# Ledger of designs, part 3: VH-VL binders against Small ribosomal subunit protein mS42

Target 1, 220 residues: Small ribosomal subunit protein mS42, of Schizosaccharomyces pombe (o74379)
Amino acid sequence: MSFQQRFARALDVGYKNFLSKDAVRNIFAYDNHLRGLVQKECKIHQTPYRVPSDLMVQSASDPARANLFNYSSQLVNHDFFFSGLISPERPSADADLGAINLKPGIDASFGSFGELKSQMVDVGNSVFGDGWLWLVYSPEKSLFSLLCTYNASNAFLWGTGFPKFRTNAIVPLLCVNLWQYAYLDDYGLNGKKMYITKWWDMINWTVVNNRFQATRIESL

## First folded at step 8 (VH-VL; from m3 with light chain T94Y)

Design n5
Fold by OpenDDE, fold request of step 11:
Structure n5 (fold): chain C 220 residues (1-220), chain A 120 residues (1-120), chain B 107 residues (1-107)
Amino acid sequence: as target 1 above (220 residues)
Amino acid sequence: QIQLVQSGSELKKPGASVKVSCKASGYTFTSYYMNWVRQAPGQGLEWIGWINTNTGNPTYAEDFKGRFVFSLDTSVSTAYLQISSLKAEDTAVYFCARDYRYSYGAFDIWGQGTTVTVSS
Amino acid sequence: DIQMTQSPSFLSASVGDRVTITCRASQSISSYLAWYQQKPGQPPKLLIYAASSLQSGVPDRFSGSGSGTDYTLTISSLQAEDVAVYYCQQSYRYPYTFGGGTKVEIK
């Protein structure tokens, strides 16, 4: 199933109280544009077209394939971002149930969900330029933390050790798109903080929990 | 129907102990934290703490650490509040309340309350 | 601890009146605020969560607004059955704390 097929409902109705259908359509149009660019880069580099996640990993260490990396990485980020949102047809209450398994770690790491929200809103709003804000988990430390990446970079490659950044292995759990195109349509130039604030209410904590649990199983 | 049913009223002497029960029905007990709130006669609401119904780990407000103990019997979907060394100031209605929205910490389902009276 | 200052402590209004209750936190609580209604001999009932989200089953004459430190519960048209004590609650930080309550009566 294609990305657009998976999120067909969002294209039709948007996300209530978060992103209009027009905003979503514009983002998805950009996503489609990026896919075209990925295809173009694949031809240039005589690389068979693959899923963006594979192309991202394959091109990450090659400066000559920087465009391929950036475009594919951004597609991965888009997918991860939208996959973490409450479906327009899903009740919000159900999406919150997954938070029970996260609460102990969130409390230990940030003090409370409220404090986590404030930190994500503040950190996200303070980011200058385009990028992504991530909630990540460290299996080694058994703690959650925030990570900011710039441009099309993401926390997936950060955790697995970009050659330049040997940090402890981290697992991305959720992210918010901080690129201007993500919020300008509905929130305007000064609406970044409000955008992130509204995004918080759209988080599917069940999805986040599933991602979290997957990391724990691997550690057992 | 989703509901919390608490045990009956208690009359105790100072220094005694009391154990209040809160039985859940109509939902998955271990999927929601259970909060405890008290209300002294004619007074407002005071949060005592909560217990993780999945792990059994309790969290107490600072003023309630020591004499207040949360426990569970998951086999019967029941949460318990035990108060030891009772004092006159412990006289209140005690409520159990389900934490429904973890992301915001609101209590959507409440027990009917248990009156605990401490009198010499 | 976060202190919640609720005002007024008492109000009397007529049926059909617009009623407003305010709650001020000692610090920003980022919309981690709930409103409860408590009638005599009953437990509190959740009206609003996340500052402005109406709980299922609650009449739409109830609404919540606010941000930062200042929040408001509004009853657009007061009804006889709305006689109760109303409480705000912050869940931004532990321990959770409640406002002092507002007793609402009908003239």
Scores: ipSAE 0.891, ipTM 0.951, lowest interface PAE 0.5, mean pLDDT 94
Fold by ESMFold2, fold request of step 11:
Structure n5 (fold): chain C 220 residues (1-220), chain A 120 residues (1-120), chain B 107 residues (1-107)
Amino acid sequence: as target 1 above (220 residues)
Amino acid sequence: QIQLVQSGSELKKPGASVKVSCKASGYTFTSYYMNWVRQAPGQGLEWIGWINTNTGNPTYAEDFKGRFVFSLDTSVSTAYLQISSLKAEDTAVYFCARDYRYSYGAFDIWGQGTTVTVSS
Amino acid sequence: DIQMTQSPSFLSASVGDRVTITCRASQSISSYLAWYQQKPGQPPKLLIYAASSLQSGVPDRFSGSGSGTDYTLTISSLQAEDVAVYYCQQSYRYPYTFGGGTKVEIK
């Protein structure tokens, strides 16, 4: 299924109390533009077209293909972000039920879900420039933490130079898009704090828990 | 229908023990933490603590550690509150309540309450 | 522990009146606040969670607002069946704590 098909309802009605349908459509139009740029970069570098996650990994070790990395990484980040949101018409009680397995670790790492919210809002609002805020899990430390990445960087492949390194130290569970195109139209330049606050209510904790449970099985 | 049904009222002497039961029906018992809240006569609500119904791990408010013990029997979807060495000031209505949304910590379903009266 | 202060402790209003109850936390609780209604001889009933989200099956005349330390429960048009004691509760930090309650009566 294409990215647009997977989120057809959100494109039709937006995310109530979070993002208008026009804001969602603008983000998806940019996503589609990036897909065109990925195809162009693949032709330039004689790289067979593949799904964005494969292209991101393939280009991460090649400085000559930095554009291909950045475009494909941003597509991966878009997918991770939107896949972590609950139903656009209203929050679902089933989505929140996934949090039961997360609560002991969230409490241990941050004190409570409320304190995690405070930290995500404050840290996210403090990001100067474009980037992403992540909730990540460290299997080695058995702890959750927050990670900021700038521009098109992500929590799967981290670093500012090339080649980028792969890390087994953290597993990304959740992210929020802090690029201005995500919030400017609905919230304005000074509305980033409110954007992150409204995003919090849209988190699909069942998706986050599924990501968490998969890492516990694989890590052990 | 989602329901929490508690055991009947108890009249006890100081120094005795009481065990209040809270039986859940209409939902998956292990998917929601169970909380205990008390209300002394003519007074407001006071959170005692919660028990993780999936793991059995309890958490108590500091003022309730020691004499107050939570337990579970998941085979019959039942949570228990046991109070030992009862004092007159333990006289109250005791409620069980399920933790509705873990990301917000609100109680959507409450038991009918169990009155525990401690009188010399 | 986070103290929750409700105001007023008691109010009387006529059917149809707009009723406002306030709840102040001793520190910011980031909208981790619930409102409950308790009628005599009954357990509390959840009205509002997350400061402003209406619980399923609760009439639209109930609404919640506020942020930081200051929160408000509003009944837009008081009805006879709304006679009760109302409690706020924070879930930002353990132990969970309740406000002292607001008794609402009709005059």
Scores: ipSAE 0.527, ipTM 0.815, lowest interface PAE 2.8, mean pLDDT 89

## First folded at step 10 (VH-VL; from m3 with heavy chain N35H)

Design t2
Fold by OpenDDE, look of step 10:
Structure t2 (fold): chain C 220 residues (1-220), chain A 120 residues (1-120), chain B 107 residues (1-107)
Amino acid sequence: as target 1 above (220 residues)
Amino acid sequence: QIQLVQSGSELKKPGASVKVSCKASGYTFTSYYMHWVRQAPGQGLEWIGWINTNTGNPTYAEDFKGRFVFSLDTSVSTAYLQISSLKAEDTAVYFCARDYRYSYGAFDIWGQGTTVTVSS
Amino acid sequence: DIQMTQSPSFLSASVGDRVTITCRASQSISSYLAWYQQKPGQPPKLLIYAASSLQSGVPDRFSGSGSGTDYTLTISSLQAEDVAVYYCQQSYRTPYTFGGGTKVEIK
């Protein structure tokens, strides 16, 4: 299933109280553009086309393949970002695990989910330029922390997010897109803080929890 | 239907113990934190603490540490509040309430309350 | 601990009146604020969560607003069935704390 197929509903209706369908379509148009660029770079470097995550790992730390790395990395980031969101219609809720397994660690690391939100909003808003803000987990320390990456860089470079590129240092659990194209359509130049604030309400904590639990099992 | 059903009213002497039950139905019990709140006669609401229904790990407000103990029986989707060495000032209605994280931790489902009266 | 100061403690208004209750936190609680309605002999009922989100099944005459430390519950047109005590509650940080309550009566 393609990226656009996976998020077809978002393209149709957007995310209620977060991103309009036009904003989503704009982001996905850029995603498609990046995919084309990845294919172009693969041809240039005589590299078979693979999934973006593999291309990212293969091109990492190769200055000659910097474009391939950036484009593929951004695609990975896009996928991770949207995969971490609840449904566009925002379900009214229920018998979901939610963030119940995350709470002890979040409390220990940040004091509360509220404090985590506050910090992510503030840190995200303070980021100058394009980038990504991540919530990451350290299995060794059993603590959560925030990580900011710039441009198309990602937290997987430092952690265990992908099996093929694991350092066991950190595990990315969620991220928010801080590129201007992500929020300008709906929020404007001064709407970054509000954008991140609204993003918080769209986090699928079940997905985050599953990512967290999966990593813990692997680390045991 | 999602609901919390608590045990009946209790009349106790000072120094005695009481155990209030809160049975959940209509949802996955171990997916939500369970909170306990009390309300003295004619007074406001006071948060006692919560229990992680998945791990069984309790957290108490400072004023309630010691004599107040949370416990679970997940096989019957039931949370318990035990109060030992009861005092007159423990006279109150005790509520269990479900934490809905997607609602910023608001308590969206409440038990009907259990009146605990401590009198000599 | 985060203190929640709720005002007024008591208000009396007529049916159809606009009613406003305020809640101030001793520090920013980042919209982790809920409003409850409690009628005699009943448990609290969730009205508003996340400062401004209306709970399902609650009449739209209820609304919540605010950010940071200051929050407001508004009843646009007070009805007879709205006679109750209202509470704000922060869930930003433990221990969770409630406002002192506002008793709403009809003249």
Scores: ipSAE 0.016, ipTM 0.601, lowest interface PAE 7.8, mean pLDDT 89
Fold by ESMFold2, look of step 12:
Structure t2 (fold): chain C 220 residues (1-220), chain A 120 residues (1-120), chain B 107 residues (1-107)
Amino acid sequence: as target 1 above (220 residues)
Amino acid sequence: QIQLVQSGSELKKPGASVKVSCKASGYTFTSYYMHWVRQAPGQGLEWIGWINTNTGNPTYAEDFKGRFVFSLDTSVSTAYLQISSLKAEDTAVYFCARDYRYSYGAFDIWGQGTTVTVSS
Amino acid sequence: DIQMTQSPSFLSASVGDRVTITCRASQSISSYLAWYQQKPGQPPKLLIYAASSLQSGVPDRFSGSGSGTDYTLTISSLQAEDVAVYYCQQSYRTPYTFGGGTKVEIK
């Protein structure tokens, strides 16, 4: 099922109390445009077209294909962001059930879910420029933390190659899109704090927990 | 459907102990933290603490550390509050409550309450 | 500890009146606030979570608002069955704390 098909309801009605249908449609129009740019870059560089995550990995260390990385990484980030939201079809009560498994680690890392919210809102609002704010887990440290990436950078490849990827890599669990195109239409330039605040209520903690449970190392 | 049923009222002398039970039904017991809250006669609500029903790990408000002990029997979906060395000031209604909204800490289901009266 | 100051302690109003109850936290609690209704001889009942979200099965005459340190519960048209004590509660940081309560009576 295509990316557009997976989010057809959101494209139709938006996300109540978070993003209007017009804002969602604008983001997805940009996503579709980026998909065209990825295909163009693959042609330019004689790179076989693959899913964005494969192209992101293949182009990550190649300065000649920086555009391919940026476009494919942004597509991966979009998918991760929207997949982590409460669907317009799914009730929010089911989405909160996964939080119980996260609570010991969140409390240990941040003090509470409330303090995590405050930190994400404050850090996200303080980001100067476009980028992404991530909740990540370090299996080695058994600790959650926040990571800010700029432009199209992501948390999926953070630390790859230095040290060993799997043993030392962080695991991204959720992100919020801080690019102005994500919030400007509904919230305005001065509404970034409110956008992040409203986003908090849209987190599908069951998805976050599923991502967390898929880690190789976990401590409570 | 979903409910918490607590044990009956207790009349105790100072220095005795009491164990209040809270039996859950209609939902997966280990998927939700259990909280304990008390209410002295004519007074407001006071949070005692919670227990992680999946691990059995309790957390107590500072004023309740020591004499107040939470425990579980997950085989019968039951949480317990034990209070030792009872004092007259422990006279209260004791509630168990389910923490449904972990991301916001809301108590959506409460037990009916257990009245503990400590009197000479 | 976060202190929750609830006002008023008592109010009397007529059926149909708009009623407001306020709750102030000693620090920002980022909408980590719930409202409960407690009728005589009964346990508390959740009305509002996350400051403004209406709990399932609660009449829509109840609403919550506020942010930061200042929060309000509103009953748009008081009914006879709304006679109760109302409590706010923060869950931003342990220990969780409740407001002192507001007793609502029909005049």
Scores: ipSAE 0.689, ipTM 0.874, lowest interface PAE 1.7, mean pLDDT 90

## First folded at step 12 (VH-VL; from m3 with heavy chain Y100F)

Design v4
Fold by ESMFold2, look of step 15:
Structure v4 (fold): chain C 220 residues (1-220), chain A 120 residues (1-120), chain B 107 residues (1-107)
Amino acid sequence: as target 1 above (220 residues)
Amino acid sequence: QIQLVQSGSELKKPGASVKVSCKASGYTFTSYYMNWVRQAPGQGLEWIGWINTNTGNPTYAEDFKGRFVFSLDTSVSTAYLQISSLKAEDTAVYFCARDFRYSYGAFDIWGQGTTVTVSS
Amino acid sequence: DIQMTQSPSFLSASVGDRVTITCRASQSISSYLAWYQQKPGQPPKLLIYAASSLQSGVPDRFSGSGSGTDYTLTISSLQAEDVAVYYCQQSYRTPYTFGGGTKVEIK
């Protein structure tokens, strides 16, 4: 199912109290533009077209295909970001039901969900430039932590330099898009702090928990 | 009907023990932390702690650590508060309360309260 | 521990009046703030969570606002049935703590 089809309701009505429908439509228009650029880069470099996550991995260590990496990685990050949001018109309490398994680890790593919120807002607002802020989990350390990536970089390939394969040193669970195109329309250039604050209320903790549960299965 | 029903009032002497029950119905018991809150006569509210109803792991406010013990019987959707070595200052109404929003920690359903009176 | 200072301790107002109750935290609590109503002989009832989100079944004359350390519960038009004690509660860090309460009466 296409990215547009998976988020059709968000395109229609936006995310209440977070992103207007016009802001969502602008982000998705950019996403579509990036998909066109991926097709062009595949033709230029005679790379068979594949899903963005495969293209991201294949191009990650190849400086000649840096554009292909940047475009495909950003598409992967968009999908992860929007997939982690509660559906439009869904009550916040229902989205919170998946958090019970996360709470012991979040409390141990950050003190509380409130402290995690404070840290994500403070760290995200202090990022100079464009990029992404991630909540990640280390199975080895049994520890949650925050990670910033710049531009089109992502947490899926973190910790391996220019890897040809995804890393298992950390597992991304959640991200927020800190590129100005994500918040400019609704919040303005000086509204990044408020954008991250409003984003916090849109987190689908059931999705985050499902991503966390997958790491625990792999540890067996 | 979502509700928390607590055991009846208790009259105790100093040094005794009491066990207050809180039976949940109308929802999945293990999906929500259970909190305990007390209210001394004519006073405000004081958080005692919570128990993770999925794992049984309790957390206590420092002033209540030691004599106050939380436990569960998930087969009957019931949380318990046991207070040992009762003191006169333990006289209060004790509430159980469901934490419905882990990311914001708010209590949407409360038991009716159990009055524990400790006197010579 | 985060101390919650609630003001006023007591207020008396007429039916139809706008009533405001304030709650100050000893440190920033990032909207980790709930408001409860408690009538005599009853448990507290949740009105507002996350500083400003109205609990289902609560009349829309109740609203919450604030950020950082300073939070407000507003009753836009006081009704006779709103006579109660109101408490704020932070959940930013354990131990969770409550304000001292505000007793609201009709003149």
Scores: ipSAE 0.743, ipTM 0.895, lowest interface PAE 1.4, mean pLDDT 90
Fold by OpenDDE, look of step 12:
Structure v4 (fold): chain C 220 residues (1-220), chain A 120 residues (1-120), chain B 107 residues (1-107)
Amino acid sequence: as target 1 above (220 residues)
Amino acid sequence: QIQLVQSGSELKKPGASVKVSCKASGYTFTSYYMNWVRQAPGQGLEWIGWINTNTGNPTYAEDFKGRFVFSLDTSVSTAYLQISSLKAEDTAVYFCARDFRYSYGAFDIWGQGTTVTVSS
Amino acid sequence: DIQMTQSPSFLSASVGDRVTITCRASQSISSYLAWYQQKPGQPPKLLIYAASSLQSGVPDRFSGSGSGTDYTLTISSLQAEDVAVYYCQQSYRTPYTFGGGTKVEIK
């Protein structure tokens, strides 16, 4: 299922046991708003409109284009987040089959999927303010780890590195949206932990595995 | 039909070896971890370990390391449990079970069980 | 290792009764809990996975709940065919461990 198909379907039915139709509508309304803001920033900076991922990379090192970066980055994060989810109706358990190739690495890095879940729920719940929690892979270390980014920042920039920062190349595999608008409607102010817990059951491990395998091919 | 079919009952003496087979059908054998569980007479369930059916890499519970060995024959979609230096306390029904949910470790398909009796 | 304490060990109830079985883990297992039904001479049958997800083909009178260390299997209306031994199982970390089992009988 394509992102657009998921988008359309999610608007119709929501994500069962995770996000209501209303919550989904609000998130996508914000996404559309961000798209409009990106267009405005492109005009301000006389930059041709491109896909958000390109605009994000181009504006990341320019403080004068901070708004363009934030808006485009958040769009990238939204897309990455939703594309990592199972279908709203989850007609089959096929999405979990992808986990077989991840299990050895997850076990080595975290001890188990259970421990990974526990850590993601706890770390995510401990984050103060808006941000994103990521599962990332380091090809150099052959290890998985968690990364937290704040506001609209993302894990993709860590893979490319910044001249001023000594960072190891990492590859994002999945993320969860920790912005309040993502969970407030369905879970309330104190429902962040439950939100992340329910999110875990919505992960498409086949997509995660595909992302993981892609990194291994590039390293060869 | 998805099923696991195990080999027949075994009667062995202490110190002997036994090899139990578990044949899978109706699904892709190499796409699911295979677990082994035993149940002594009148007792509860005990997890022995699992094997990655794709890579052949086994994992054993600490109490079963050494004498218990998992193996595969992927050409016939079969998993094996070998127990060496059998003891009386190894008397039990041994089950193979498919791990359906890798992320949660639930066993949705079970073999019918193989009774292994160790007696002098 | 994570110890699973299951209670009660034995339960006798009438047809139509609400039945509850409890499983307590020695530490939090983050809903990595499954429930099985085992009848004499048969392998265990999966009822519930991920603490509260009903396995396909299982009657909806079975339900699972709980979080952290405490989990519950509920049969809303006990039927004659539900006579069996029930087990909880944690899969939070290896080694996987089972509860001691609950024998359910009809009065």
Scores: ipSAE 0.747, ipTM 0.890, lowest interface PAE 0.7, mean pLDDT 92
Fold by OpenDDE, look of step 15:
Structure v4 (fold): chain C 220 residues (1-220), chain A 120 residues (1-120), chain B 107 residues (1-107)
Amino acid sequence: as target 1 above (220 residues)
Amino acid sequence: QIQLVQSGSELKKPGASVKVSCKASGYTFTSYYMNWVRQAPGQGLEWIGWINTNTGNPTYAEDFKGRFVFSLDTSVSTAYLQISSLKAEDTAVYFCARDFRYSYGAFDIWGQGTTVTVSS
Amino acid sequence: DIQMTQSPSFLSASVGDRVTITCRASQSISSYLAWYQQKPGQPPKLLIYAASSLQSGVPDRFSGSGSGTDYTLTISSLQAEDVAVYYCQQSYRTPYTFGGGTKVEIK
């Protein structure tokens, strides 16, 4: 299933109280544009077209493939971001139930969900330029933390690292897009803080929990 | 119907112990934290603490550490509050309350309350 | 601990009046605020969560607003059945704390 197919409803109606239909369409248009660029880069480098995640990993260590990396990485980040959101219409509050398994760790790491929110909003708002803010989990430390990446970089590479430095130190659980195109349409140049604040209420904690649980299983 | 049903009123002497029960029905008991709140006569609400109904791990407000103990019997979807070494100051209505949203900590379902009176 | 200052402590108004209750936190609580209604002999009832989200089944004459340290519960048109004590509650961090309550009566 294509990215657009997966989020067809969002394209039709947007995310209530978060992103307008037009804002979502613009973001997805950019996503499609990036996909086209990935294809072009694949041809240039004589690399078979694969899913963005594979292309990202393959190109991460090659300076000559920097464009391929950036485009593919941004696609991965887009997918991860939107996949972590509740339904556009917010038909139920059941998505919040996923937080039950996260609560002990979040409380231990940040003090509370409220404190986590405050930190994510403040840190995100403090980021200058384009980037992403991540909530990540460290299986070794059994703690959650925040990670900020710039441009198209992501937390996945931090966990898997480059071939010589591959570690499972962190696992991404959720992220928020801090690129200007993500929030300018609805929030304007000075609306970044509000954007992140609204995003918080759109988090699908069930998805986050699934990601968290998957990490725990792999660690066993 | 989703509901919390608490045990009946208690009259105790100072130094005694009391155990209040809160039985849940209509929902998955282990999927929601259970909070305990008390209200002294004519006074406001005071949060005692919560218990993770899945793990059984309790959290108490500082003023309630020691004499207040949360426990569970998941087989009957029941949470318990035990108060030892009762004092006159413990006279209050005690409520159990379910978390509605873990991320925001609001209580959407409440028990009817249990009156605990401590008198010599 | 986070202190919640609720005002006024008492409010008397007529049916149909717009009523406003305020809750101030000793520090920012980032919208982790709930409003409850308690009638005599009953447990509290959740009205608003996350500062402005209306609980299911609650009449839309109730609304919540605010951010940071200052929050407001508004009843757009007070009804006879709204006679109760109202409480705000912060859940930003433990221990959770409640406001002192506002008793609302009808003239």
Scores: ipSAE 0.812, ipTM 0.910, lowest interface PAE 0.6, mean pLDDT 93
Fold by ESMFold2, look of step 13:
Structure v4 (fold): chain C 220 residues (1-220), chain A 120 residues (1-120), chain B 107 residues (1-107)
Amino acid sequence: as target 1 above (220 residues)
Amino acid sequence: QIQLVQSGSELKKPGASVKVSCKASGYTFTSYYMNWVRQAPGQGLEWIGWINTNTGNPTYAEDFKGRFVFSLDTSVSTAYLQISSLKAEDTAVYFCARDFRYSYGAFDIWGQGTTVTVSS
Amino acid sequence: DIQMTQSPSFLSASVGDRVTITCRASQSISSYLAWYQQKPGQPPKLLIYAASSLQSGVPDRFSGSGSGTDYTLTISSLQAEDVAVYYCQQSYRTPYTFGGGTKVEIK
């Protein structure tokens, strides 16, 4: 089903205590605009339309198609961000059973979920300009860490490009949108810290755990 | 109906051991860490530690490392607290409590408490 | 260790009064705070988690607020059945620690 159909309830009522319906509608209108720009870039470069994740990979190493990469990457980031949120119609604010598998690794990597929250808020608020903050897992090191990407960059292709010798395989598990269009409407120019703080309460830890478990099953 | 039922009160002499049980019912035992908390007479609450009910790995507050040992019998959904070399200072009510929210730790279900009295 | 300083230690109020209990952490705990009610001879009962989230089955007259190091539990209209000792607890970092308690009585 379409991106808007998958999030129809959020478009109708927003995310309680996080994003108003008007803010959600503005983000989705921008997402739809980006989809139009992807179609335009595909036509310009005579590239057959594919899902945004395929277009992102296909265009990643091609400077001539940088616009296609940026637009498609941002669409992938939007999907990952919203798919990681608790649904407006069935919010889970009590038992967090998806987090039980994550707790030993989170504790080992950050000390606690509380310390992870503090680090995400601090690091995210320190991003000057537009970008994304990610929770990622390194299978090689068996550790979780934070990653900041700028503009439309993403964690899915982390480890491609220069310098290669600093790059390790990582698995993105969670992200928060730090572009101003995500938080300006509801939180204002000076409200990024509160936006990230409110976002923390909306994390669907079952989705995060499913993403974590899927990569471990694949690697076996 | 979710509940934690603890074993009965104990009267002990200094140097003895005690083993308090905490039987869970009405929920999946291995899905929630079990915590132990004590309350000395007329005093506040003191966290002893937790046990991961899926793996059996315990974590203890520093002041309780050594004489305090957590264990499990998952076949009967039961957690145990064993205290060896009992001292008069160990006189307290001991509670088990489950942690229901890992992203924000909080204890939503508590056992009724087990009074351990240590005196000569 | 994170020290939790709770005040007042004791208060006496009339039925219908607004009651406020405060809890201060020795460092920021990012809303990793719970409030418990304990009546004589009973285990603690969870009232509030995550600083402000009301536990299921707890009356709406109970509310929590605060951030950083400073947190409050508010009873908007004290009832006779609210006579108890109230504890805050941080879950930001092990060891988990409790405040010293606030004994609430009706005058």
Scores: ipSAE 0.664, ipTM 0.866, lowest interface PAE 1.8, mean pLDDT 90

